# Ledger of designs, part 20: VH-VL binders against Mitochondrial import inner membrane translocase subunit tim50 (timm50)

Target 1, 142 residues: Mitochondrial import inner membrane translocase subunit tim50 (timm50), of Dictyostelium discoideum (Social amoeba) (q55c70r191to332)
Amino acid sequence: PGGKKYTLVIDIDALTEITKTSKYPTLYKRAGLDFFLDHLRKDYEIYLYFNGNIPQNKYEQLQFKIDTNGKYFTGLLYPETGIKERNQFSKKIEMLDRDPSKVIFIDAASPYDHPNVINIGKFKSNSKDKLLIELLPVLESF
Below, E stands for the ipSAE of ESMFold2; O stands for the ipSAE of OpenDDE; V2 stands for 0.75 times the mean of E and O plus 0.25 times the DockQ between their complexes.

## First folded at step 17 (VH-VL; framework fv_enfortumab)

Design u01 (from t04 with heavy chain Y50W, light chain Q89L; at its last fold request DockQ between E and O 0.64; V2 from the best seeds 0.67)
Fold by ESMFold2, look of step 17:
Structure u01 (fold): chain C 142 residues (1-142), chain A 121 residues (1-121), chain B 107 residues (1-107)
Amino acid sequence: as target 1 above (142 residues)
Amino acid sequence: EVQLVESGGGLVQPGGSLRLSCAASGFTFSSYNMNWVRQAPGKGLEWVSWISYSGSYTYYADSVKGRFTISRDNAKNSLSLQMNSLRDEDTAVYYCARETIDFDSWGMDVWGQGTTVTVSS
Amino acid sequence: DIQMTQSPSSVSASVGDRVTITCRASQGIYSWLAWYQQKPGKAPKFLIYAASSRQSGVPSRFSGSGSGTDFTLTISSLQPEDFATYYCLQYNRFPYTFGGGTKVEIK
């Protein structure tokens, strides 16, 4: 309920890869990430989705690394909120007080068939794809 | 070296209030998530509350939710626990504990010596 | 909330014995479980994180294993300084929850 037409929920694995090889691991951003989020935040409410294999006590640190100035994300979501289920969106999406038909999920996990889910795969830091930038025209057509 | 020192414990009647403090030294306090953990006499450990490094997020055990408030002052290197509506079962030694900051690990690696809260009628 | 069931509540053992302590979570917590040691009158000491990773300075006779819901702490050859109470803690999701503790006593 921020006056935006659509809500965008983005799996963190679609945006970043986190190294696990050092005491202070590095978060690698997918190419065009900052432009993508900054462009879309004008017309979208954006939520960052954490998949289940990250302890909850790490969420704020990861959010800060992606959105240092607090400009992009309206909030955080994770599996216990029930936003995504195998065949349909969860009833817990109602906690956002938004029309479920106006919620778009950008998924990194295995694809499933739903008109509001766009799967772009997991980002791996050894790739330099342009998928986020190429996705902009699709998201602007909603 | 890294130290945490609790204070503010004491004797209080049921329904009363206390404010616990934890003074941090020897490390960059504002980089660390912090916890309160308690232990009733002769009993096991019970996690009480957590606050994120920035203070933006807080969580509580169900047994204390609505009665206890965790806060921090990063300028003063201080953690606090405001305890209201105290009950007999809140009698315990209260520890503050620092979480590690490494992304691929987790632990409460530094603990204070504790401060004792006694709630009795 | 995630309940942690720790067993046994106590164990009597001799120096040199192998001691095994278990924790079971009421739902999957991946490997996000820690073990702590506490001696009487002292604050707890951090031993193991991520189910099996030893904190720096923890002797190799302490080992942890498990994932999902079932976890084990093993002391391969008990030493005099190991008589203490041991606690597991899940930290996957808030609220964090401790197991009930296992007191390791001299037989």
Scores: ipSAE 0.571, ipTM 0.848, lowest interface PAE 1.2, mean pLDDT 85
Fold by OpenDDE, fold request of step 18:
Structure u01 (fold): chain C 142 residues (1-142), chain A 121 residues (1-121), chain B 107 residues (1-107)
Amino acid sequence: as target 1 above (142 residues)
Amino acid sequence: EVQLVESGGGLVQPGGSLRLSCAASGFTFSSYNMNWVRQAPGKGLEWVSWISYSGSYTYYADSVKGRFTISRDNAKNSLSLQMNSLRDEDTAVYYCARETIDFDSWGMDVWGQGTTVTVSS
Amino acid sequence: DIQMTQSPSSVSASVGDRVTITCRASQGIYSWLAWYQQKPGKAPKFLIYAASSRQSGVPSRFSGSGSGTDFTLTISSLQPEDFATYYCLQYNRFPYTFGGGTKVEIK
């Protein structure tokens, strides 16, 4: 597989918000994102998931804005991969060709029943939450 | 001046190969996603292939998958399209086109003059 | 793949006429739709992006509307220089797909 013990798939909406400031778009990172990703990359193969409302031609640019040095993300996922169904991560984890017990999804969607999913909600730039920092010890304990 | 110039078109037999080039100037080529778009004689526009600014990601139309390869050399401000196993239906004017960088203002805003590829016995 | 059905394939009009071109996507593409104008022997010209935003330098008589699956390009008052072929392009998903084109010709 990827050489890491675990696989982490994160919806970009859980990590960032893209807004237009003045005449230019701006990407806002959830607090502690760099620290979060830097620590998890040790044991996690991390994939960034894009929703269908973002054109595919922007994926790499957005990935770059989050991971400028290419240190964090192993790859990217999107709707056509089948990893999500009806805006929820699929329970058919076998499609990832990974041990299902070692796959974790971080989702922006409203909470739903899925043994591998952690819902942290959609990030908004006006939020002062510390969810990533709070989640890190949990993910590192696995 | 921002400019794209295609070259490499010509006459080739079915099953043959051809390599198209697109020379970019007047802008930071390495920052832009690039496209090949073709137009058969008297027909509409058909998207052929796309390559991200770094070259890390590529996409192809089903009609050319497995036969065409898009690539770029950012150091030389050059875009290429290797065309193998050419078919009669590949006959067209081939354009290279630059995508805008802005997230909200997307479009193929700069095009070359096109280069003609004719596949015929 | 997303199919783009453009209509009509051709339209005969006179200077001053209102011209409407439609493009329908086989699935939802949000607002990721562009319009291009092409004249014989020339490369396409970028007109509209994000379904309804005019590219810089494009006359105000050109307008785009729609979202989801149905889109429209409108020329409010056709000018002599507007006789050309127009194409829609979805850029939401790969493969990119153009509409079949609409030739606006002199009546």
Scores: ipSAE 0.823, ipTM 0.922, lowest interface PAE 0.6, mean pLDDT 95
ESMFold2 (binder alone), look of step 17: mean pLDDT 94; pTM 0.955
OpenDDE, look of step 17: ipSAE 0.759; ipTM 0.898
ESMFold2, fold request of step 18: ipSAE 0.502, 0.521, 0.517; ipTM 0.822, 0.828, 0.828
ESMFold2 (binder alone), fold request of step 18: mean pLDDT 94, 94, 94; pTM 0.952, 0.952, 0.952
OpenDDE, fold request of step 18: ipSAE 0.791, 0.763; ipTM 0.911, 0.898

Design u02 (from t02 with heavy chain V101T, light chain A50Y; at its last look DockQ between E and O 0.68; V2 from the best seeds 0.69)
Fold by OpenDDE, look of step 17:
Structure u02 (fold): chain C 142 residues (1-142), chain A 121 residues (1-121), chain B 107 residues (1-107)
Amino acid sequence: as target 1 above (142 residues)
Amino acid sequence: EVQLVESGGGLVQPGGSLRLSCAASGFTFSSYNMNWVRQAPGKGLEWVSWISYSGSYTYYADSVKGRFTISRDNAKNSLSLQMNSLRDEDTAVYYCARETTDWDSYGMDVWGQGTTVTVSS
Amino acid sequence: DIQMTQSPSSVSASVGDRVTITCRASQGIYSWLAWYQQKPGKAPKFLIYYASSRQSGVPSRFSGSGSGTDFTLTISSLQPEDFATYYCLQYNRFPYTFGGGTKVEIK
């Protein structure tokens, strides 16, 4: 698919913080996000996943705030995307018509315990972390 | 003044086609997601179609999928609904409605006056 | 698809009465619900975003509550101009779905 080695699915809450308490939505990016995505897109087919509490009518706007030039993300995924009753280890991974062994999911808060699921925690804008920078070498080593 | 004005309604036979238009004014049209909502005589409201601010994404009610096409021209501040293969059950007042961009007050805050579509043999 | 069950379908009330309208979603829609008022021959009017803010010009007697699957619109003291049909609408997922409506009539 697209000549990429792997498929990467990333929960938006793992990459950004979205505030819903202001008149206009505000999105804060985790440190190193652009660098992270720019490097990974060489070998990864990258999908942005929206969890259930984000309405579908906001997906395009939020994607634009993260990937303004459309460089990083192959597509968008959400809870209802391509559900085919695959009964795999992750509902989110089941959304893709891909070999599960070649799909990696970066989650914000996952109840799943699977080798292909990496939980990096929900991002908070008041936190200075290096998780993306630390994770990048690992993902590039695959 | 923020305003939406529908047009294009009329009488059409089953199987016929009709194109509705919605003219927007008083706001930055290209920044807003838009909807078509219809109401059959004496019935409730039914969502028909949605189009994102850029026009890149569209959604339809199952009742109109494959028959109706929503589109927009942001340069002309215009929303359209192409209706093909019309049925008797498509008879309704059709409204165009703007979605808010707010997170604190989200809804369809601006509506047109509606345009009447009557499908009858 | 998400179904919205609105109740009651109609209610007869007098001026000054407290009126409560309920909307239940077939699945969780979080906070993505709005209430609308419609009078005969007119387009719907946006009233309230679920439980938080009223639209500009909407009287304080209108309030919203609820979350997840159960939502309520309350008119604390019904006024003559409040006799109308009310609808809930969920935005969480496509297709958008309206409730069946509640007609508030004069007793």
Scores: ipSAE 0.794, ipTM 0.907, lowest interface PAE 0.7, mean pLDDT 92
Fold by ESMFold2, look of step 17:
Structure u02 (fold): chain C 142 residues (1-142), chain A 121 residues (1-121), chain B 107 residues (1-107)
Amino acid sequence: as target 1 above (142 residues)
Amino acid sequence: EVQLVESGGGLVQPGGSLRLSCAASGFTFSSYNMNWVRQAPGKGLEWVSWISYSGSYTYYADSVKGRFTISRDNAKNSLSLQMNSLRDEDTAVYYCARETTDWDSYGMDVWGQGTTVTVSS
Amino acid sequence: DIQMTQSPSSVSASVGDRVTITCRASQGIYSWLAWYQQKPGKAPKFLIYYASSRQSGVPSRFSGSGSGTDFTLTISSLQPEDFATYYCLQYNRFPYTFGGGTKVEIK
């Protein structure tokens, strides 16, 4: 068929920072975010991962702010789906039903040491880093 | 004025079906997540179901999973709850409630008057 | 599922009394907790969101506090219109869950 062989799961905090200084907070995108996602979606299924600090009822609107035209993300994940193996990285994400050796997790939280987990830290909107662009060669080597 | 009006309640036998409707007016319906909440006679509030503003995501209480289906029609400003395989314990007043998309989330800020469902043999 | 334990189930009080109602979540919910007031035959009325923020039009005698697992609603000086049943709601994760309710009634 024509499906993608690898899956990328990206923590929203690695991609964006959300300010809460108003009733309608502003979402700031990490430098190169749109290029990064558009480049990788050609060869990857991409899932947006939500940490526990974000209430579940906000997931769709946050996805829409990052991916307005619905072209980047295959779906959404959260702690109950991605790391529910009791503090260990799961080789199989339950909602995805995928081979763990073909799943890469880009994490913003405190890392656990696992070959399929890449931690690039939380994005701070007052910083101009190139971490997303620098990560492209690594992801292309899988 | 902002308003939600439920309808479609009634008396049914166990195993029967009902479809509840909630008509919204006075606000942009497609900008709000929606809930159904029920209250059995003399009892507390029980959350039943939720649907996202676009209709793309739905969630249910365990007590109704597989039997109830929440849906919305944003063109008609309407929310629905299809209730199948009804049981005596489903007897309650059913409320629809809107939920804002504000960042800190207000929870369910506007409620309808409720519609009564009675399941009795 | 997150269980919400609400205490007390009822309280008898006089006008002018300070009334305190608590909710405890079975796991952390940060501050994603709301409080509702319900009078007989009426739909619930929204009081408090995000644990401590008052909804527009709610009198200042109502206050909410807490985060994580332990939350409190306080009525600083009970008024005749405050005799009602009060519910907490966690809205951090599905399924949403209400506390069992606290009936505040005339002593």
Scores: ipSAE 0.578, ipTM 0.842, lowest interface PAE 1.2, mean pLDDT 84
ESMFold2 (binder alone), look of step 17: mean pLDDT 93; pTM 0.950

Design u03 (from t02 with heavy chain Y59R, light chain W32Y; at its last look DockQ between E and O 0.24; V2 from the best seeds 0.00; counts 0 for: pae E 8.9 > 2)
Fold by ESMFold2, look of step 17:
Structure u03 (fold): chain C 142 residues (1-142), chain A 121 residues (1-121), chain B 107 residues (1-107)
Amino acid sequence: as target 1 above (142 residues)
Amino acid sequence: EVQLVESGGGLVQPGGSLRLSCAASGFTFSSYNMNWVRQAPGKGLEWVSWISYSGSYTRYADSVKGRFTISRDNAKNSLSLQMNSLRDEDTAVYYCARETVDWDSYGMDVWGQGTTVTVSS
Amino acid sequence: DIQMTQSPSSVSASVGDRVTITCRASQGIYSYLAWYQQKPGKAPKFLIYAASSRQSGVPSRFSGSGSGTDFTLTISSLQPEDFATYYCLQYNRFPYTFGGGTKVEIK
């Protein structure tokens, strides 16, 4: 409803890893994250989904590191919205007040059967994978 | 021993300013997020403000936003709360509290003794 | 903001009694809830984190339970040192919010 043709909902674990191995937790961005978001925001309204892996106030502390100037994300979604159940995005997308055929979910969970979900796996910060960049042609083909 | 000691409270007229300090000892101060929590006379606890371990990020209760500024000096093991434009409703005991660093055990685990702020004509 | 409604506001009890205190959150907070004990003139003492996990050194008579919106602190056999005011705290989202407190008094 922001005037964009498509909606992306992206689980934060598909974009970042927050380490637990030090007293100073560090957010690591998946390779190509800034290019990916900046490129897609032109045609997509983008929602960042905060999962329940850490307290929500921790996500608020970290969200500014992902989108410092507030230019990428149209909004934020939380587990209490119910759009994700048992670690899977809902197949009934009525909760989003959007055309279901124009909503895409990017998930870090193990692959599961959902027509609107692309599972790209959880980012591990010691990896140099290019999965976000490889997704761009797929998302441009809609 | 782990210790937090607040200071800087006192009597101030409405519209005035005070700066509270919290001295930390017995732990690595720069590794912990910190909070201010207040308690008005005869009332319950109210969270006031939070600052990240590095000092880079801060949060405030709506009731104090724009008037209070939390800060820290990790070289001096000191937390501060600059309080401007004070109002009668800011009268309270102010506690500093350390936030646990373990991902699994969140909470304010160490508290100071409190310092009293009284705002009165 | 997430409002925390704590009940009862006070309870009169005898040593040895089982005391139950509840907190209800205005929206789901998973298990991101802590319990504190406060005696007059003193700072709060950390009792329970993650709704049900006891802080080190807290007696086993204190237990917490609940998830989502409804949470309970139970003192299984009240001791003389347990007469105090108890507060819940949600730490799921800023602003952190406390319940209104429950004063546990001598009957």
Scores: ipSAE 0.007, ipTM 0.606, lowest interface PAE 8.9, mean pLDDT 84
Fold by OpenDDE, look of step 17:
Structure u03 (fold): chain C 142 residues (1-142), chain A 121 residues (1-121), chain B 107 residues (1-107)
Amino acid sequence: as target 1 above (142 residues)
Amino acid sequence: EVQLVESGGGLVQPGGSLRLSCAASGFTFSSYNMNWVRQAPGKGLEWVSWISYSGSYTRYADSVKGRFTISRDNAKNSLSLQMNSLRDEDTAVYYCARETVDWDSYGMDVWGQGTTVTVSS
Amino acid sequence: DIQMTQSPSSVSASVGDRVTITCRASQGIYSYLAWYQQKPGKAPKFLIYAASSRQSGVPSRFSGSGSGTDFTLTISSLQPEDFATYYCLQYNRFPYTFGGGTKVEIK
């Protein structure tokens, strides 16, 4: 798939905080997000995942706010993007036509533990956040 | 004044084709997602198609998928609906409708007057 | 697909009456619902977003409530100009789906 070693699926809530109660949605990026994505795109095919709490008509707008130049994300995934025959204990994995063993999910929230899922929690705007910088070496070591 | 004006409706035989247009004015057209919504005579509203503000993404109702094509020209402030392989059940008033950009007040807030499409042998 | 079940399909009421229209989604749509008013021969008019925001120019007698799967549009005191057909719309997921409509007619 694209010559990349792995496929990375990232929940938008793990990368950003989205204000839904304002006239115009505001998106706050987790610290180091651009650096994080720029480094990982070298070895990873990166997909942005939208959970069901985000209406589909907002996907492009939100993607643009994160990846304005279209450098980072190969595509978008969401709950209805197609469930495959793979039963990987996650709808996110089932949506990808990829080798499940080579798919890594960065999740904002997961009801279960899975070897291919890294839970980093939902991001809340915080100037002291260093999670992406800390996670980068781990993902680069694969 | 914010306005949408549909055109292109008419009488067509089953299997025929028709192209609807929607002219936008009074707002930054390229900033808004757009929709086509239709209403058969004496019936309720049915969503037909959606296109994102840039035109990069489109969506269709299953009833028209493969037959209808939505497109837009942001430079001309124009929305279009190419309708092929028309059926009797496609007979309706067709509205173009703008989506709000708001998050906390979403809706199709601006509608055209509608254009009538009649499919009949 | 998300089905929107709207009830009642019609209601006869008098001026001054309280009118309640309900819309139920087949699955959770959070608050991504809109209400519309349509008069004969006219395009639909956007009334209310979910349970909070009325569009500019919409009288205060119109109110919305609900989240998840059950939503309600209330007209606290029906006025002559309120006789029309009302629709709910979910826009959480494609395909967008309207309710079947509720015709509010004069008793």
Scores: ipSAE 0.781, ipTM 0.910, lowest interface PAE 0.7, mean pLDDT 92
ESMFold2 (binder alone), look of step 17: mean pLDDT 93; pTM 0.952

Design u04 (from t02 with heavy chain V101T Y106W, light chain R54L; at its last look DockQ between E and O 0.64; V2 from the best seeds 0.68)
Fold by ESMFold2, look of step 17:
Structure u04 (fold): chain C 142 residues (1-142), chain A 121 residues (1-121), chain B 107 residues (1-107)
Amino acid sequence: as target 1 above (142 residues)
Amino acid sequence: EVQLVESGGGLVQPGGSLRLSCAASGFTFSSYNMNWVRQAPGKGLEWVSWISYSGSYTYYADSVKGRFTISRDNAKNSLSLQMNSLRDEDTAVYYCARETTDWDSWGMDVWGQGTTVTVSS
Amino acid sequence: DIQMTQSPSSVSASVGDRVTITCRASQGIYSWLAWYQQKPGKAPKFLIYAASSLQSGVPSRFSGSGSGTDFTLTISSLQPEDFATYYCLQYNRFPYTFGGGTKVEIK
């Protein structure tokens, strides 16, 4: 509901890897993903950001693979929504129609150009890092 | 066999309404996104509307936004297009087309034979 | 919205000719472009997806290429059954948009 909710925008590449090594590519989740999203949804409206190399007609399938019961994500974003310019998050976030001080971006590739952007790198499915879990205290400090 | 059959076309006055239906058979309807595509007499193809396999997402061409509503009933294997506030330029053959949800491919691979909508006084 | 500019609007060709049709997108669409063939009185036939991937059952004389904004459909040796109108379609973002079509006619 309307209130003191923060908004989190997360690049899908920070959360998952989709591999092409098989005839039917597989989506792999970063370690701790479900715990991370389930914890944050209590205080955050969470948007999943799709990079431009995924056609829009695949978004529901990808969302379903990450959030089968529809409990994590408030909505979906993509490059044409204008939150990035030249592969960097825009310093003007008016296109999100949200209080800028309460919008946090978790990015996979862009350098940090804004105090509310956290770049954690692209997830690779052979990784066992704990970075998502380690971010929880940081996200509580915004 | 895999089949799509459109119905509900006809003659209507400007400002009128029609509801098109598309009956699906021979495949698991709820596994496919669905499209409406139209073609005015002697003209090219124009994409009209799309609905996701679950029905959760819909999109429209700018020319029909606010006037047309796409819907599906997965229990009845049917796709619908409610068309309101019809204009002369909506005159066309309307096709329904299924769209694969395969992860690594795309295609409007099966089309109906079309139903004709004529908007004229 | 993404506009698709298809050229030429028509091609006069003979059986055996190499035919090339182009589409240009108003913005980058990666490789998310399809090609369709339509014969008079018929629904369109799906030929190519992802710019260059041939749909099952489509003859190998058809090929697609390109990425970004510039795309090409090539028929390497035109056959009598290939006289038709061809459309490109971008499916990267909604609304999907067709090119204006290219009518391939007998010379």
Scores: ipSAE 0.603, ipTM 0.868, lowest interface PAE 0.9, mean pLDDT 84
Fold by OpenDDE, look of step 17:
Structure u04 (fold): chain C 142 residues (1-142), chain A 121 residues (1-121), chain B 107 residues (1-107)
Amino acid sequence: as target 1 above (142 residues)
Amino acid sequence: EVQLVESGGGLVQPGGSLRLSCAASGFTFSSYNMNWVRQAPGKGLEWVSWISYSGSYTYYADSVKGRFTISRDNAKNSLSLQMNSLRDEDTAVYYCARETTDWDSWGMDVWGQGTTVTVSS
Amino acid sequence: DIQMTQSPSSVSASVGDRVTITCRASQGIYSWLAWYQQKPGKAPKFLIYAASSLQSGVPSRFSGSGSGTDFTLTISSLQPEDFATYYCLQYNRFPYTFGGGTKVEIK
């Protein structure tokens, strides 16, 4: 998997808030996101996951807003990406041709508990948010 | 003035090839996703292909996959559609269309006049 | 692929009539739908985003509604210049798919 030890799939809603109420939506990054991704990219193959309520034609633009220099993300994933019926813990994980035991999914809203799924909740702009900073040591310990 | 102008249409035999071009002017071409949409005579609209603003991502209708290739040259403000292995059912007016950059009001807001492709024996 | 079923395929109406066109998606597409107007020999014209956002120059008699799978384009009072063919387009997922079209013709 790209020479990395693990594969990390992160839901965009866990990392950012995208306002859809205005004609020109703004993307807000969770506090510490750049630091978080910069550190994890050393050991992780990182994929950005888009849920179904974001049209595919906006994926690149959104990725650019998060990873302007293309340093962090190996690729993009979405509900229809390489779907295979593996009968594993989630459709999202099944999109990857990777060893499931080495795939970690950071979800915004997980409907189930799984050891490879970390639910950090959907991000809402908040200056007091520290979830990424708190999660980083855990992910680095693997 | 914002404008798209298609060219390259013509008559071709089945199995032949044709390259369509779309010249953009009046806007920052490199900032916009682009589409090809076609319309067979007397029929409805059919989406053909899409290319992201940077050209990094492309998508195709199943009917043209493996035969058509969309590309763009942002330095020249041009969009292209290479059509190979043409079939009778590819006969249509081909439009290039710009997508809006508005996240809350998406649409293909600018269209060319279209260029006619006729595939016939 | 997402199929878009547009109805009716044609409608005969008079000036002043209320005209309603429906598009149904084979699966949820949220609000990622656009409506187009096309007149003979012309390129399509972008009318409305599903959330009723009218494009510049589009008369207020046009309106869009719906989310999920069912969407509606309404012309509150048909005008002579409104006789045309209308199409819906989903852009939630590739491939993009158009509805079959609705021809609004004079009664």
Scores: ipSAE 0.783, ipTM 0.903, lowest interface PAE 0.7, mean pLDDT 91
ESMFold2 (binder alone), look of step 17: mean pLDDT 94; pTM 0.952

